# Ledger of designs, part 9: VH-VL binders against Prolyl 3-hydroxylase 1 (P3H1)

Target 1, 115 residues: Prolyl 3-hydroxylase 1 (P3H1), of Gallus gallus (Chicken) (q6jhu8r557to671)
Amino acid sequence: SHLVCRTAIDEKQEGRSDNSHEVHVDNCILNAEALVCVKEPPAYTFRDYSAILYLNGDFEGGAFYFTELDAKTQTAEVQPQCGRAVGFSSGSENPHGVKAVTKGQRCAIALWFTL
Short names: E, the ipSAE of ESMFold2; O, the ipSAE of ESMFold2 at other seeds; V2, 0.75 times the mean of E and O plus 0.25 times the DockQ between their complexes.

## First folded at step 4 (VH-VL)

Design Cn3 (from C10 with heavy chain G106D G108S S109G; framework fv_ciduvectamig_arm2)
Fold by ESMFold2-Fast, scan of step 4:
Structure Cn3 (fold): chain C 115 residues (1-115), chain A 127 residues (1-127), chain B 110 residues (1-110)
Amino acid sequence: as target 1 above (115 residues)
Amino acid sequence: QVQLQQSGPRLVRPSQTLSLTCAISGDSVSSNSAAWSWIRQSPSRGLEWLGRTYYRSKWYNDYAVSVKSRITVNPDTSRNQFTLQLNSVTPEDTALYYCARDHYYDSSGYPYYFDYWGQGTLVTVSS
Amino acid sequence: QSALTQPASVSGSPGQSITISCTGTSSDVGGYNYVSWYQQHPDKAPKVLLYEVSNRPSGVSSRFSGSKSGNTASLTISGLQAEDQADYHCSSYTSSSTLVFGGGTKLTVL
């Protein structure tokens, strides 16, 4: 398990476009320009399933989101909520990122499973 | 908390092997969230990443093309350290050598960057 | 002989903003969001300022911000302070699972 906290450095970040965690795939190296995800080190290629558990909800921003392989076309978004879990396969079908935390601190536990 | 301590000879003769050790405290060399790199710095070439070793179910190494034929980066889990071996050195290998920890990013938000560096070792190759 | 292109030097006055560019190819900066920026003061090891293009480690001032467009990543320092005078280095992951650095940029605060 992995505990991760991300904090807003400047609490007046309205309109900020940079992400707290850039779009990636959990078990391969995403090349968004080539639309491929290569299962090679240093990626954790042995991961099969991923889950994120939110530990708090008293922050703004920090939404978890999924994209196409281009890392630009958003396909889904999950709003943070204390106790909410997001589960997904670790492979190239689920590129994902985390939007900027604009106020407060976002804390979550990340879990990975192998078959 | 994490500390990297370098040791090894500071003077190497041309054609010999340059050997440096980086001792790790506050983390494990086999940590799944880290990779262990050697980087050198010279006035003529700036910063050059040389290679890394890391544990992801198995041990892996990556090496820069420019040194790949001469370099070995080797972990030692019993001493919690890793080493650089660079064969057939020339005066062009004179540089300040750093060991460093890097992370590969994952779904928890841990990014790929060098967060801790050793103190540096100036290695002179002279004849 | 660095893989990524940075200007050799940049200068600014206290309170001003400056931007340092880092240009690569589609096989490094353009292909991945694994761009980091490091600050190096004389006789010190480099210290990370930004990772994954725009993220700041704990303790790094919000005056430092990062962005990327195509094959070029940029570091912007707002509200320049005397202590910002240092060398700045970018780095990027590559398609060959290696890491490359830029040539470094010397920032002079006038």
Scores: ipSAE 0.013, ipTM 0.639, lowest interface PAE 7.6, mean pLDDT 82

Design Cn4 (from C10 with heavy chain Y105D G106Y S107V G108W S109G Y110S P111Y Y112P; framework fv_ciduvectamig_arm2)
Fold by ESMFold2-Fast, scan of step 4:
Structure Cn4 (fold): chain C 115 residues (1-115), chain A 127 residues (1-127), chain B 110 residues (1-110)
Amino acid sequence: as target 1 above (115 residues)
Amino acid sequence: QVQLQQSGPRLVRPSQTLSLTCAISGDSVSSNSAAWSWIRQSPSRGLEWLGRTYYRSKWYNDYAVSVKSRITVNPDTSRNQFTLQLNSVTPEDTALYYCARDHYDYVWGSYPYFDYWGQGTLVTVSS
Amino acid sequence: QSALTQPASVSGSPGQSITISCTGTSSDVGGYNYVSWYQQHPDKAPKVLLYEVSNRPSGVSSRFSGSKSGNTASLTISGLQAEDQADYHCSSYTSSSTLVFGGGTKLTVL
């Protein structure tokens, strides 16, 4: 398990990444331009299932979201809520990221499982 | 508790190879959740990260551009340690050298930061 | 020359708050949320104070907090204590696999 806290970003600038976590896949290396995800190191290819648990809800922004392999086409979004857990398979079917926190601090625990 | 113990020569002549060893206790050099870095500190340059080694199904190394042509960071799983070799040293390589545990995680998790440090070794490059 | 810019020194009195800035570019501080801060007392190795901009390791006082706006990350120390007198260093991820440090800031507690 791993505790992750992200604090609000006050401003944005041209060419900067404003996501709290960039779009990625938990068990392979995502090449969004080529629309492939390659199971090779340094990715942890043995991960089968992922989960995150929100530890608070008194912040703004910080939504968890899923995309297609292009890392651009959003397919789902989960709003933060204290005690909410998001579970998903770690493979190429679930590219995901976390949007910027716009106010306050977001804390969550990340968990990974091997079947 | 993780502890890092450094050893190696403190005086190196210009053009020779600087070699330091970092012995690890309380963790494994091949731990999937850790990377192992060398950092140096001098009055003129401040803190400067030099490179890391880490195990993710196989061994990887990352090196700072400024030293990439001269540096090797090597793990030794049998002795649970890792080493720094820096070739063709000059007086500008005189610095306090640290080894450190690095939380480099490619995917979801920790990104680079150093939570345990060795005691430091002052290496002087002089004739 | 350090890649990240920090003020050379900062000072405050016990009980006050101070802020130390760390300025980079869009390819390091501005591009990623992977900024860490280290405290270094004389003749000691650095100690991690914050990582990923604002995360505080277990055992680090809640008086230390971090934030980021554009190309500038900031460390704020509230309720200054004499033991806070130290050098403070910022570090940032630059892209794949590299790290850079700031020049360091000497904090004097008056």
Scores: ipSAE 0.005, ipTM 0.578, lowest interface PAE 10.3, mean pLDDT 81

Design Sa1 (from S7 with heavy chain S54R; framework fv_solitomab_arm2; at its last look DockQ between E and O 0.73; V2 from the best seeds 0.00; counts 0 for: pae E 6.2 > 2)
Fold by ESMFold2-Fast, scan of step 4:
Formats: sequence, structure tokens, C-alpha cells
Structure Sa1 (fold): chain C 115 residues (1-115), chain A 123 residues (1-123), chain B 106 residues (1-106)
Amino acid sequence: as target 1 above (115 residues)
Amino acid sequence: DVQLVQSGAEVKKPGASVKVSCKASGYTFTSYYMHWVRQAPGQGLEWIGYINPRGGSTNYADSVKGRFTITTDKSTSTAYMELSSLRSEDTATYYCARGSYYDILTGYPFDYWGQGTTVTVSS
Amino acid sequence: DIVLTQSPATLSLSPGERATLSCRASQSVSYMNWYQQKPGKAPKRWIYDASNRATGVPARFSGSGSGTDYSLTINSLEAEDAATYYCQQRSNWPLTFGGGTKVEIK
């Protein structure tokens, strides 16, 4: 497990924002152009289940979201809330990312399990 | 096998511009962040910026913001950094380095580095 | 910005001796990495996430620490270990490196 804290980052010169976590899969390397996810280093290939627990809610942005393998087509979004937990399988069925934190700091505990 | 191969040394006058390249091979170029780190002669390492080749998003250290621009050419798996309005304090060896596949704030190290490009700014 | 202070700046030791390199952060960090750099060469990943050796790193190297205090230890120095070692934190924006510790073999 890991304590993960993300602080708001400045907008880039062109006015773009960045994600706190780019879309990825927890146990393989996602190739979004090829629509495949390859189990190879440096990914932790033996992770089976993932969970995120939010420790606070006094920030803006930072929404957790799921996509298709293209890393573009959003399938679900979870709004942060103190004490909220999100659980999901670590494999290619759940590509996910975290949108930029726009104000304040987001802290969560990340947990991984092997079955 | 993963390799990052950088362009050759450059000598420029103050106020000039230079473009350094970093050609990647042996992995999926768009699956990893590309970072840039510089090192002045006899000094330590300074992180200066990154690009995510998947979406093209970039960020820069305050010391170079507004003067340096990072881009990619996906068709050739090459990252570029253009240094503009050069100052004598920009004299350094510039390295490209492969970062994490999911974010910039992580425990994973920069695992592969280019050999470095020396940029000398002198009058 | 988190400042990483490495000490000592230089260690000059004989083969077989133990070396301990320190890296102190101005604020608590969750992740600390170490890189080895030899003169004229690019840095190489060495230790990551405080205590994990990168592939190919000899067992005589170990990393430890948490919060603000981290260390890299070489249990028995060999001539090939002469290099500058840099710590790096990536847990907080912006990414920062320490000033480096130069290990010299007598």
C-alpha cells in the first residue's frame, strides 16, 4: 500500500491542464494506439485487485475515471469524497486515470492484492 | 533492447536557439513519459521538463519556462527540446530520460537515459 | 519545492570499507530514488522507491529510510563503485535531485 498525495499543478503556458494520473492499467503496460495491454516490466504483473481510499474531500478536481483501452473513451467517473473507496480488478478490463487536482491537495491510500 | 540516442554537441551565442533530439527505440514510444534533465559543467542534475507523447502534454521547471519547448514526432519516435533565448547559464549537458508509464509523481526511477547532448553558450 | 541535501559532498575510502551516503529532504517524501553517474557518462538507475535495487546493481548496495531521512549504503567498496550518487524525489511536484555525493577510491 501507498499513501498518494497530489497537489494542484499550474496550467501549462498554452492553457492546458494535466492529469494527476494518466490512463493506465495496474498490472500491464497499456498501448492505447494498438488497444492492447502487455504484461511486462516495469508493471507489477501479479496484481489482481486494486482499491483506492480517499482520505479527504476538501479539494477540486481529482476525479477517478475509467476508460476503454483507447485511453480516451470514458466509461465511468467517481467523484472524490472523504472515506470513499473504489475497488476494481487490476487487469486490462479497467484502464483508469485521475483528472488534475485544480485546487488544494488530494490524498488517498492505494492498495493492491494478489489472489 | 531500449535505447535513447541524442543529437550531437552544439555551440551557440547568447540569444540564439538550438534544437536537441532524442530518438527512442525498443519500446512503445507513446506509453512512457519523456523527461529532460540538464547538468552544468561540474554541477549536479536539474530536472527541466517532460512531455507525455500520448497526448502531447508538457510541463517545465520555472528556470526554463517560456524559453524551452518540448515536442515529439510519433512517426520517428523522437522527442525534441528547443532551447531559445539562450543564456550563458544554459551551458550544460542535456539528457533525455524515460519516465513512468502512468504519471510524473511516482517511485519508479528514470530507467533509460540518452547519452547526453552538450550545449555551450558563449560569446 | 522540496530541497534534497546530500552529505557528505565527497567520500574518499579504500576498497573493502563501508560507505554510507545521506539524503535529507526539507519535507517528508514518500518515494526516494538513487542514480549512479560516472565521469563523462549518463546517470544510471541504481536504487528506487527507497530500498529496491535496479537490475544489475550488486548486492553490496542497499537503500533505506523514510520521511525526511534516506541513506544509500555500500557494505564493501570496490574500485568500480567510484562515481557520484544522486538522490531524487518524485513524490511531490516539482521533481528534485540532491546535489550528489562523490565516492572516490584511494
Scores: ipSAE 0.416, ipTM 0.820, lowest interface PAE 2.5, mean pLDDT 86
Fold by ESMFold2, look of step 5:
Structure Sa1 (fold): chain C 115 residues (1-115), chain A 123 residues (1-123), chain B 106 residues (1-106)
Amino acid sequence: as target 1 above (115 residues)
Amino acid sequence: DVQLVQSGAEVKKPGASVKVSCKASGYTFTSYYMHWVRQAPGQGLEWIGYINPRGGSTNYADSVKGRFTITTDKSTSTAYMELSSLRSEDTATYYCARGSYYDILTGYPFDYWGQGTTVTVSS
Amino acid sequence: DIVLTQSPATLSLSPGERATLSCRASQSVSYMNWYQQKPGKAPKRWIYDASNRATGVPARFSGSGSGTDYSLTINSLEAEDAATYYCQQRSNWPLTFGGGTKVEIK
């Protein structure tokens, strides 16, 4: 498991993303331009399932979302709430990211499973 | 196979700016974060920022925030750092290093490093 | 910021001895990495995720630890192991390095 905390963006930086976590796949290297995800080092190719558990809900923004392989076309979104969990397969079918936290601090536990 | 080649040494006066390049080869440039780490003479390592080449998102250390800019040119697989309003404490060797694309906190360590670029700031 | 405190600052040991380098974090971390750096050269990935050796790292090197206490051990020190070793956490921003442990032979 892995504890992840992100705090709202409150300082100016050129070229900053709107995401707290950029879109990726948990067990392969996503090439969004070529629409492929390659299982190769340094990716954690042994991950079979992923989960995230939100530890708090006293923040704004920070939505968890899924995309197609292009890392742009959003296919689903999970709004954070304390105690909410989202589980998904770690492969190329589930590219995902986290939108910017706009107020407060988002904390979650990330879990990965190998079968 | 993977290679990061940096531009040459720079000597600058306080208040000037410096731009350092890091040309990547042997891998898909947009699939990995590029980090910058500096090391003052005789001192340890200090992480100073990253860029995600796919989306252009950046994150900078407080020690350089407001003066530091990381950019990329996807067509040449090159990352750049620029540090403005140079101070004597910015004298260091600056390294580019390849990091994880998908999540900096869950990715692999910096697995490939550039050779380093010395930047000397003196009156 | 997570502060990483490495000890000792310098280890001077004879060939064949066991070296233990410590890295203590100011708060619990999930991922600790180690880099080897020789003078005038870029750091090299050495140990990642606490205990995994990077490609080409001799079997005499091992990493261990969890929470706030991590270590790098060299079983039977060799002359080529003389270098400075840095720990680094990737668990929270900003990414931080320890101050380094310089390993000297003799």
Scores: ipSAE 0.092, ipTM 0.700, lowest interface PAE 6.1, mean pLDDT 83
Fold by ESMFold2 at other seeds, look of step 5:
Structure Sa1 (fold): chain C 115 residues (1-115), chain A 123 residues (1-123), chain B 106 residues (1-106)
Amino acid sequence: as target 1 above (115 residues)
Amino acid sequence: DVQLVQSGAEVKKPGASVKVSCKASGYTFTSYYMHWVRQAPGQGLEWIGYINPRGGSTNYADSVKGRFTITTDKSTSTAYMELSSLRSEDTATYYCARGSYYDILTGYPFDYWGQGTTVTVSS
Amino acid sequence: DIVLTQSPATLSLSPGERATLSCRASQSVSYMNWYQQKPGKAPKRWIYDASNRATGVPARFSGSGSGTDYSLTINSLEAEDAATYYCQQRSNWPLTFGGGTKVEIK
């Protein structure tokens, strides 16, 4: 498990559209140009399932989202909420990222499972 | 095999700018972050920034923010750093290092490093 | 920023002895990495995610720890192990390094 916090630095970040965390896949190296995800080092190829547990909700932005393999066509979005969990398979079917935190601080725990 | 080859040493005056290249080979350039880490003579390592070549997003350390720019040329698999308004405390060896962004939480540890580029800032 | 404090600054030991290098974080971290650097050379990834040896790292090296306290152990020191070892956290931005422990062979 891993605790992560991301903070909006100042007013200049309000309204920012940049990702807080760029789109990736948890168990392979995403090649968004070729639309493939290759299981090779340094990727954590042994991860089978992933989960994110949100520890707070007193911030703006920071939405968790899924994409196609192109890393830009959004397919789903989950708004953070204290105590909310997002579970998903770690493979190429679930490229994902986190949108910018525009106000406050977002904290979450990441969990990975091997079957 | 993965290689990161940097441009040669630079000697600069205070107030000048320096641009250092880092040519990558042996892997898909846009699948990995490119980081820059510097090391002043006799001192430890300091992370100073990264670029994601896929979308061009960057993140810079406070110590160089406002003076530091990282760019890429995807057609040549080359990353560049430029540091302007040079100060004597910018004297260091500058390394490019490959990272990954496949973790939702943080980047992967630097598995490949360039050979380093010495930048000396003196009058 | 997460501050990493390495101790001792210099560790001078004879071949065959056990070396233990300490890295303490100012707050809890989940992933501690270690790099080996010899003079005039770029750092090399040595131990990643607290306890995994990078490819080519001899079995005499091991990493351990959790939370705020991490260590790198060299079970039976060899002459080629003389280097500076840096810990690095990848749990939060900005990425930060410890100040290093220089290992010397008597």
Scores: ipSAE 0.382, ipTM 0.799, lowest interface PAE 3.0, mean pLDDT 86
ESMFold2 (binder alone), look of step 5: mean pLDDT 90; pTM 0.916
ESMFold2, look of step 6: ipSAE 0.084; ipTM 0.688
ESMFold2 (binder alone), look of step 6: mean pLDDT 90; pTM 0.919
ESMFold2 at other seeds, look of step 6: ipSAE 0.285; ipTM 0.772

Design Sa17 (framework fv_solitomab_arm2)
Fold by ESMFold2-Fast, scan of step 4:
Structure Sa17 (fold): chain C 115 residues (1-115), chain A 122 residues (1-122), chain B 106 residues (1-106)
Amino acid sequence: as target 1 above (115 residues)
Amino acid sequence: DVQLVQSGAEVKKPGASVKVSCKASGYTFTSYYMHWVRQAPGQGLEWIGYINPSGGSTNYADSVKGRFTITTDKSTSTAYMELSSLRSEDTATYYCARGSYYDILTGPFDYWGQGTTVTVSS
Amino acid sequence: DIVLTQSPATLSLSPGERATLSCRASQSVSYMNWYQQKPGKAPKRWIYDASNRATGVPARFSGSGSGTDYSLTINSLEAEDAATYYCQQRSNWPLTFGGGTKVEIK
């Protein structure tokens, strides 16, 4: 498990306004331009299931979202809420990212499971 | 084998711009982030930015914002950094480094270029 | 920004001694890496994700830690281990490095 905190100050410093975390896949290397995701080292190819648990909700922005393999076409979005958990398969069917935090600090725990 | 080969040393005047290249070989260029890290003489390492060659998204550290641009040429598997309005405090060795696989952030920097010394002199 | 504090700044020991290098983060991190850098050369990935040795790194090196407190240990110091070691967190943007610990042989 991994604790991840992001702040609006961090996003301003980075110069990003539309994405806190780049779109990626948890168990392969995504090439969005080629529309492929390759299971090879150093990716953690053995990951089967992923989960994110939000530890707070007193911030703005920071929405979790899913896309097609092109990393552009959004298919779903989850609004942050303290205690909310989002579960999904780790493979190429669930490319995902996190939108910029625009106010406050977002903290979440990321978890990965092997079945 | 993976290699990152950087362009040669540069000497510039304050206010000038510098462009440094990093040519990648031995892997699929668009499957990994390319980061830039600098090190002033006798000092530690400072991360200054990255580019995702797939799609061209970039991120820059505060210390270089507004003066720093990272680009790529996919046909030659080359990443470029350009730093404008050079100051004496930009004098440093600049390294490109590969960030393996995509996860919540980036992987550890598993391969590094040999470094390019940029000297900003009065 | 996550600030990484490395201590000591310089560690001077005799061959065969155990060296322990500290890296403390200003907030909890999950991904901590270590790089070895010799004078005039690019850094090399040495330990990644707290405890994994990179390919070619001698078994005398080990990494440990979690949360805010991480360590790099050299079980029995050899002359070739003289270098500066940098910790790096990759849990949050911007990526940050510690100030480095210089390991010297006396």
Scores: ipSAE 0.011, ipTM 0.620, lowest interface PAE 9.8, mean pLDDT 84

Design Sa19 (from S7 with heavy chain S54R S100P, light chain M32L N33A N92D; framework fv_solitomab_arm2; at its last look DockQ between E and O 0.68; V2 from the best seeds 0.00; counts 0 for: pae E 7.1 > 2)
Fold by ESMFold2 at other seeds, look of step 5:
Structure Sa19 (fold): chain C 115 residues (1-115), chain A 123 residues (1-123), chain B 106 residues (1-106)
Amino acid sequence: as target 1 above (115 residues)
Amino acid sequence: DVQLVQSGAEVKKPGASVKVSCKASGYTFTSYYMHWVRQAPGQGLEWIGYINPRGGSTNYADSVKGRFTITTDKSTSTAYMELSSLRSEDTATYYCARGPYYDILTGYPFDYWGQGTTVTVSS
Amino acid sequence: DIVLTQSPATLSLSPGERATLSCRASQSVSYLAWYQQKPGKAPKRWIYDASNRATGVPARFSGSGSGTDYSLTINSLEAEDAATYYCQQRSDWPLTFGGGTKVEIK
């Protein structure tokens, strides 16, 4: 598991990326232009399931979302809340990203499982 | 199979600019970040920025922000860095390095490095 | 910026001895990597996520640590291990490196 914290700097969001995490897949290398995800190093190919546990909710932005393999077509969104967990398979079924944190600090624990 | 081949050494005067290329082969160029790391003679490593070739987004270290630009040409699988308003403290070997493209950050190291391009700034 | 302090700056040991290289972070980090660099060469991936050896790294190398304190251990030094070793945090931007520990074989 890994603790991940990101902090927004008010008034300094100009020119910042729209996403806190660009859309990716946890156990393969996403090629969104070719619509494939290739299991190869440096990807952590041994991950079978992923989970995110949010440690706080006193921030704005930072929405977690899923996409198609194109990394553009959003299929679902999860609102962060203190104590909320999101679990999903680590494979190509679940490309996902995190939108920018626009105010406050987002902290979460990332967990990966091998079956 | 994965290779990063950089352009040759440069000698510049203060105030000039330099452009260094890094040609990638053996992998899908848009699936990985390209980072730049510099190392002054006899000194340690300094990360100075990255580009995401998929969309062209960049992130730069404060030490070079405002003077440093990273670009790509997807058709040739080539990344470029350009550093303007050169100072003597910019004298260093500049490396391109491939980084993984998933999650915001990962624990996996830069796995392939270019051979380095020496930039000398002197008057 | 997260500052990584490596110690010692230089470590001179005989073949077969155990080397321990320290990397201390100015704040807690979740992702730490190590690189090996020989003179005139680009760095090589060595350890990732604190404790995993990259492909081709000999079993005598091990990484450990969490939070702010990390180490790289070489359990029986060999002549080919002479190099400078850099730690790198990959937990937040900007990515930062430690100052390096130069390992010399006496």
Scores: ipSAE 0.186, ipTM 0.751, lowest interface PAE 5.6, mean pLDDT 85
Fold by ESMFold2, look of step 5:
Structure Sa19 (fold): chain C 115 residues (1-115), chain A 123 residues (1-123), chain B 106 residues (1-106)
Amino acid sequence: as target 1 above (115 residues)
Amino acid sequence: DVQLVQSGAEVKKPGASVKVSCKASGYTFTSYYMHWVRQAPGQGLEWIGYINPRGGSTNYADSVKGRFTITTDKSTSTAYMELSSLRSEDTATYYCARGPYYDILTGYPFDYWGQGTTVTVSS
Amino acid sequence: DIVLTQSPATLSLSPGERATLSCRASQSVSYLAWYQQKPGKAPKRWIYDASNRATGVPARFSGSGSGTDYSLTINSLEAEDAATYYCQQRSDWPLTFGGGTKVEIK
């Protein structure tokens, strides 16, 4: 498990690109152009389930979202709330990302399980 | 086999610019971030920044902002780093390094590195 | 920026001896990696997430630690282990490296 915090910028900064979490799969390397996910390092190929526990909700933005394998077509969205948990299988059925935090700071604990 | 091949050594005068290439092969170029790291002679490693080749988004260390520009050419699987207004302090070996797509908690290191490109800035 | 302080700067030991390399962070970090670099070569992935050996890293290497205190141990030093080892935090931007520990084999 790891604590993850992301903070919105207070100032406009040209060239900043680290306010969001790019669409990814937790146990394989997503090839969005070929619509496949390849199980190889650096992916943690042994992860079977993932969970995120949100520690606060007093921020704007930072939505957690799922996509199809194309990393573009959004299929679901979860708004963080204090105490909300999101659980999902770690494989290619659940590509996901995090939108930029636009106000405040988002903190969460990430967990992975091997069955 | 994953391979990162960088362009050759450069000797430049102060005030000039340099562009270093890093050609990737053996993997899907757009599935990984490309990072740049430099190492002055006899010194440690300094992270410069990264680019996400899919969207072209970048992130730079504050200490180097304004002079470094990281780009990619997806058609040739090549990443570039350009450094402008060169100073003697920029003399270093510059490495490209492949990193995982950033997710909530990846933890993986830079897993493949280019051979390095020496840039010497001398008046 | 998170500052990583490695000690000692240089460690000279004989083959078969145990080496312990320290990395201290200026604030708590969640992700720590180690790289091995030999002269004239690029760094190599070595340890990730504090304690996981990268593929091909000999079992005599082990990483440990949490929070601000991390270490890399080589249980029985071999000649091929002569290199500089860098720790790296991957918990906050900018990513930062320690100053390195040079391991020399006598």
Scores: ipSAE 0.039, ipTM 0.701, lowest interface PAE 7.1, mean pLDDT 84
Fold by ESMFold2-Fast, scan of step 4:
Structure Sa19 (fold): chain C 115 residues (1-115), chain A 123 residues (1-123), chain B 106 residues (1-106)
Amino acid sequence: as target 1 above (115 residues)
Amino acid sequence: DVQLVQSGAEVKKPGASVKVSCKASGYTFTSYYMHWVRQAPGQGLEWIGYINPRGGSTNYADSVKGRFTITTDKSTSTAYMELSSLRSEDTATYYCARGPYYDILTGYPFDYWGQGTTVTVSS
Amino acid sequence: DIVLTQSPATLSLSPGERATLSCRASQSVSYLAWYQQKPGKAPKRWIYDASNRATGVPARFSGSGSGTDYSLTINSLEAEDAATYYCQQRSDWPLTFGGGTKVEIK
């Protein structure tokens, strides 16, 4: 497992307005234009299930969201809340990203499981 | 078969501009981030920025903001970095490097590097 | 910015000896990588996620550590290991590298 903290104040680029974490798939390399996800390095192809656990809620933005393989069509969104966990299969059925943190710091624990 | 091939060495006067290229082959260009790292003669590595070719988003180190611009041409799978208002302190070998596909803050390192482009700024 | 301090700056050892390279972060980091660079060449990925060897890296290399204290160990030095080793944190922006440790073989 990994502790992941992202802060609005630590992003020092002019014009940044995009995601805290770009849309991806946890066990393959997503080609959003071709609508395919290929199991090859550097992807962790052995991952079967993923989970994110929020450790705090005193920040703004940072919503977790799922998309279609095009990395654009949003299918679901989860608002952050201290103690909330988001679980999902690691494969191409669950492309996901994290929207920008606009105020404060978002901390979460990322977990991966192999069946 | 993954390769990153950079343009040749450049010698410029202070105040000039230069554009360095990094041509990618052997993989889907838009599925990986492209980072730029420089190394002054006899010195260590300094990260200077990245571009995500999928959407065009960029991020720059404070040391180069306003003077350096990273762009891509998806039709040729090429990343560019334009250095403007050159100073003697910009003399360095500039490397492009392929980064993780999904999250640039993952633990997986830059897995492929270009051979480097030496930019010398002298009067 | 997260500052990474590598020590020693230079390490001169004989073949067969054990080398331990230190990388200390100014604040806790979760993602740390190591690169090997030989003179005149681009760096090569060496260790990722603190302890995983990249493909082709000899078993004599091991990475360890967590939080602010990380190390790269070469169990039994070989001549081909002469290089500068850089640590890099990938936990927060901007990405930063340590100053490097140069490993020299006598």
Scores: ipSAE 0.419, ipTM 0.821, lowest interface PAE 2.6, mean pLDDT 86
ESMFold2 (binder alone), look of step 5: mean pLDDT 91; pTM 0.929

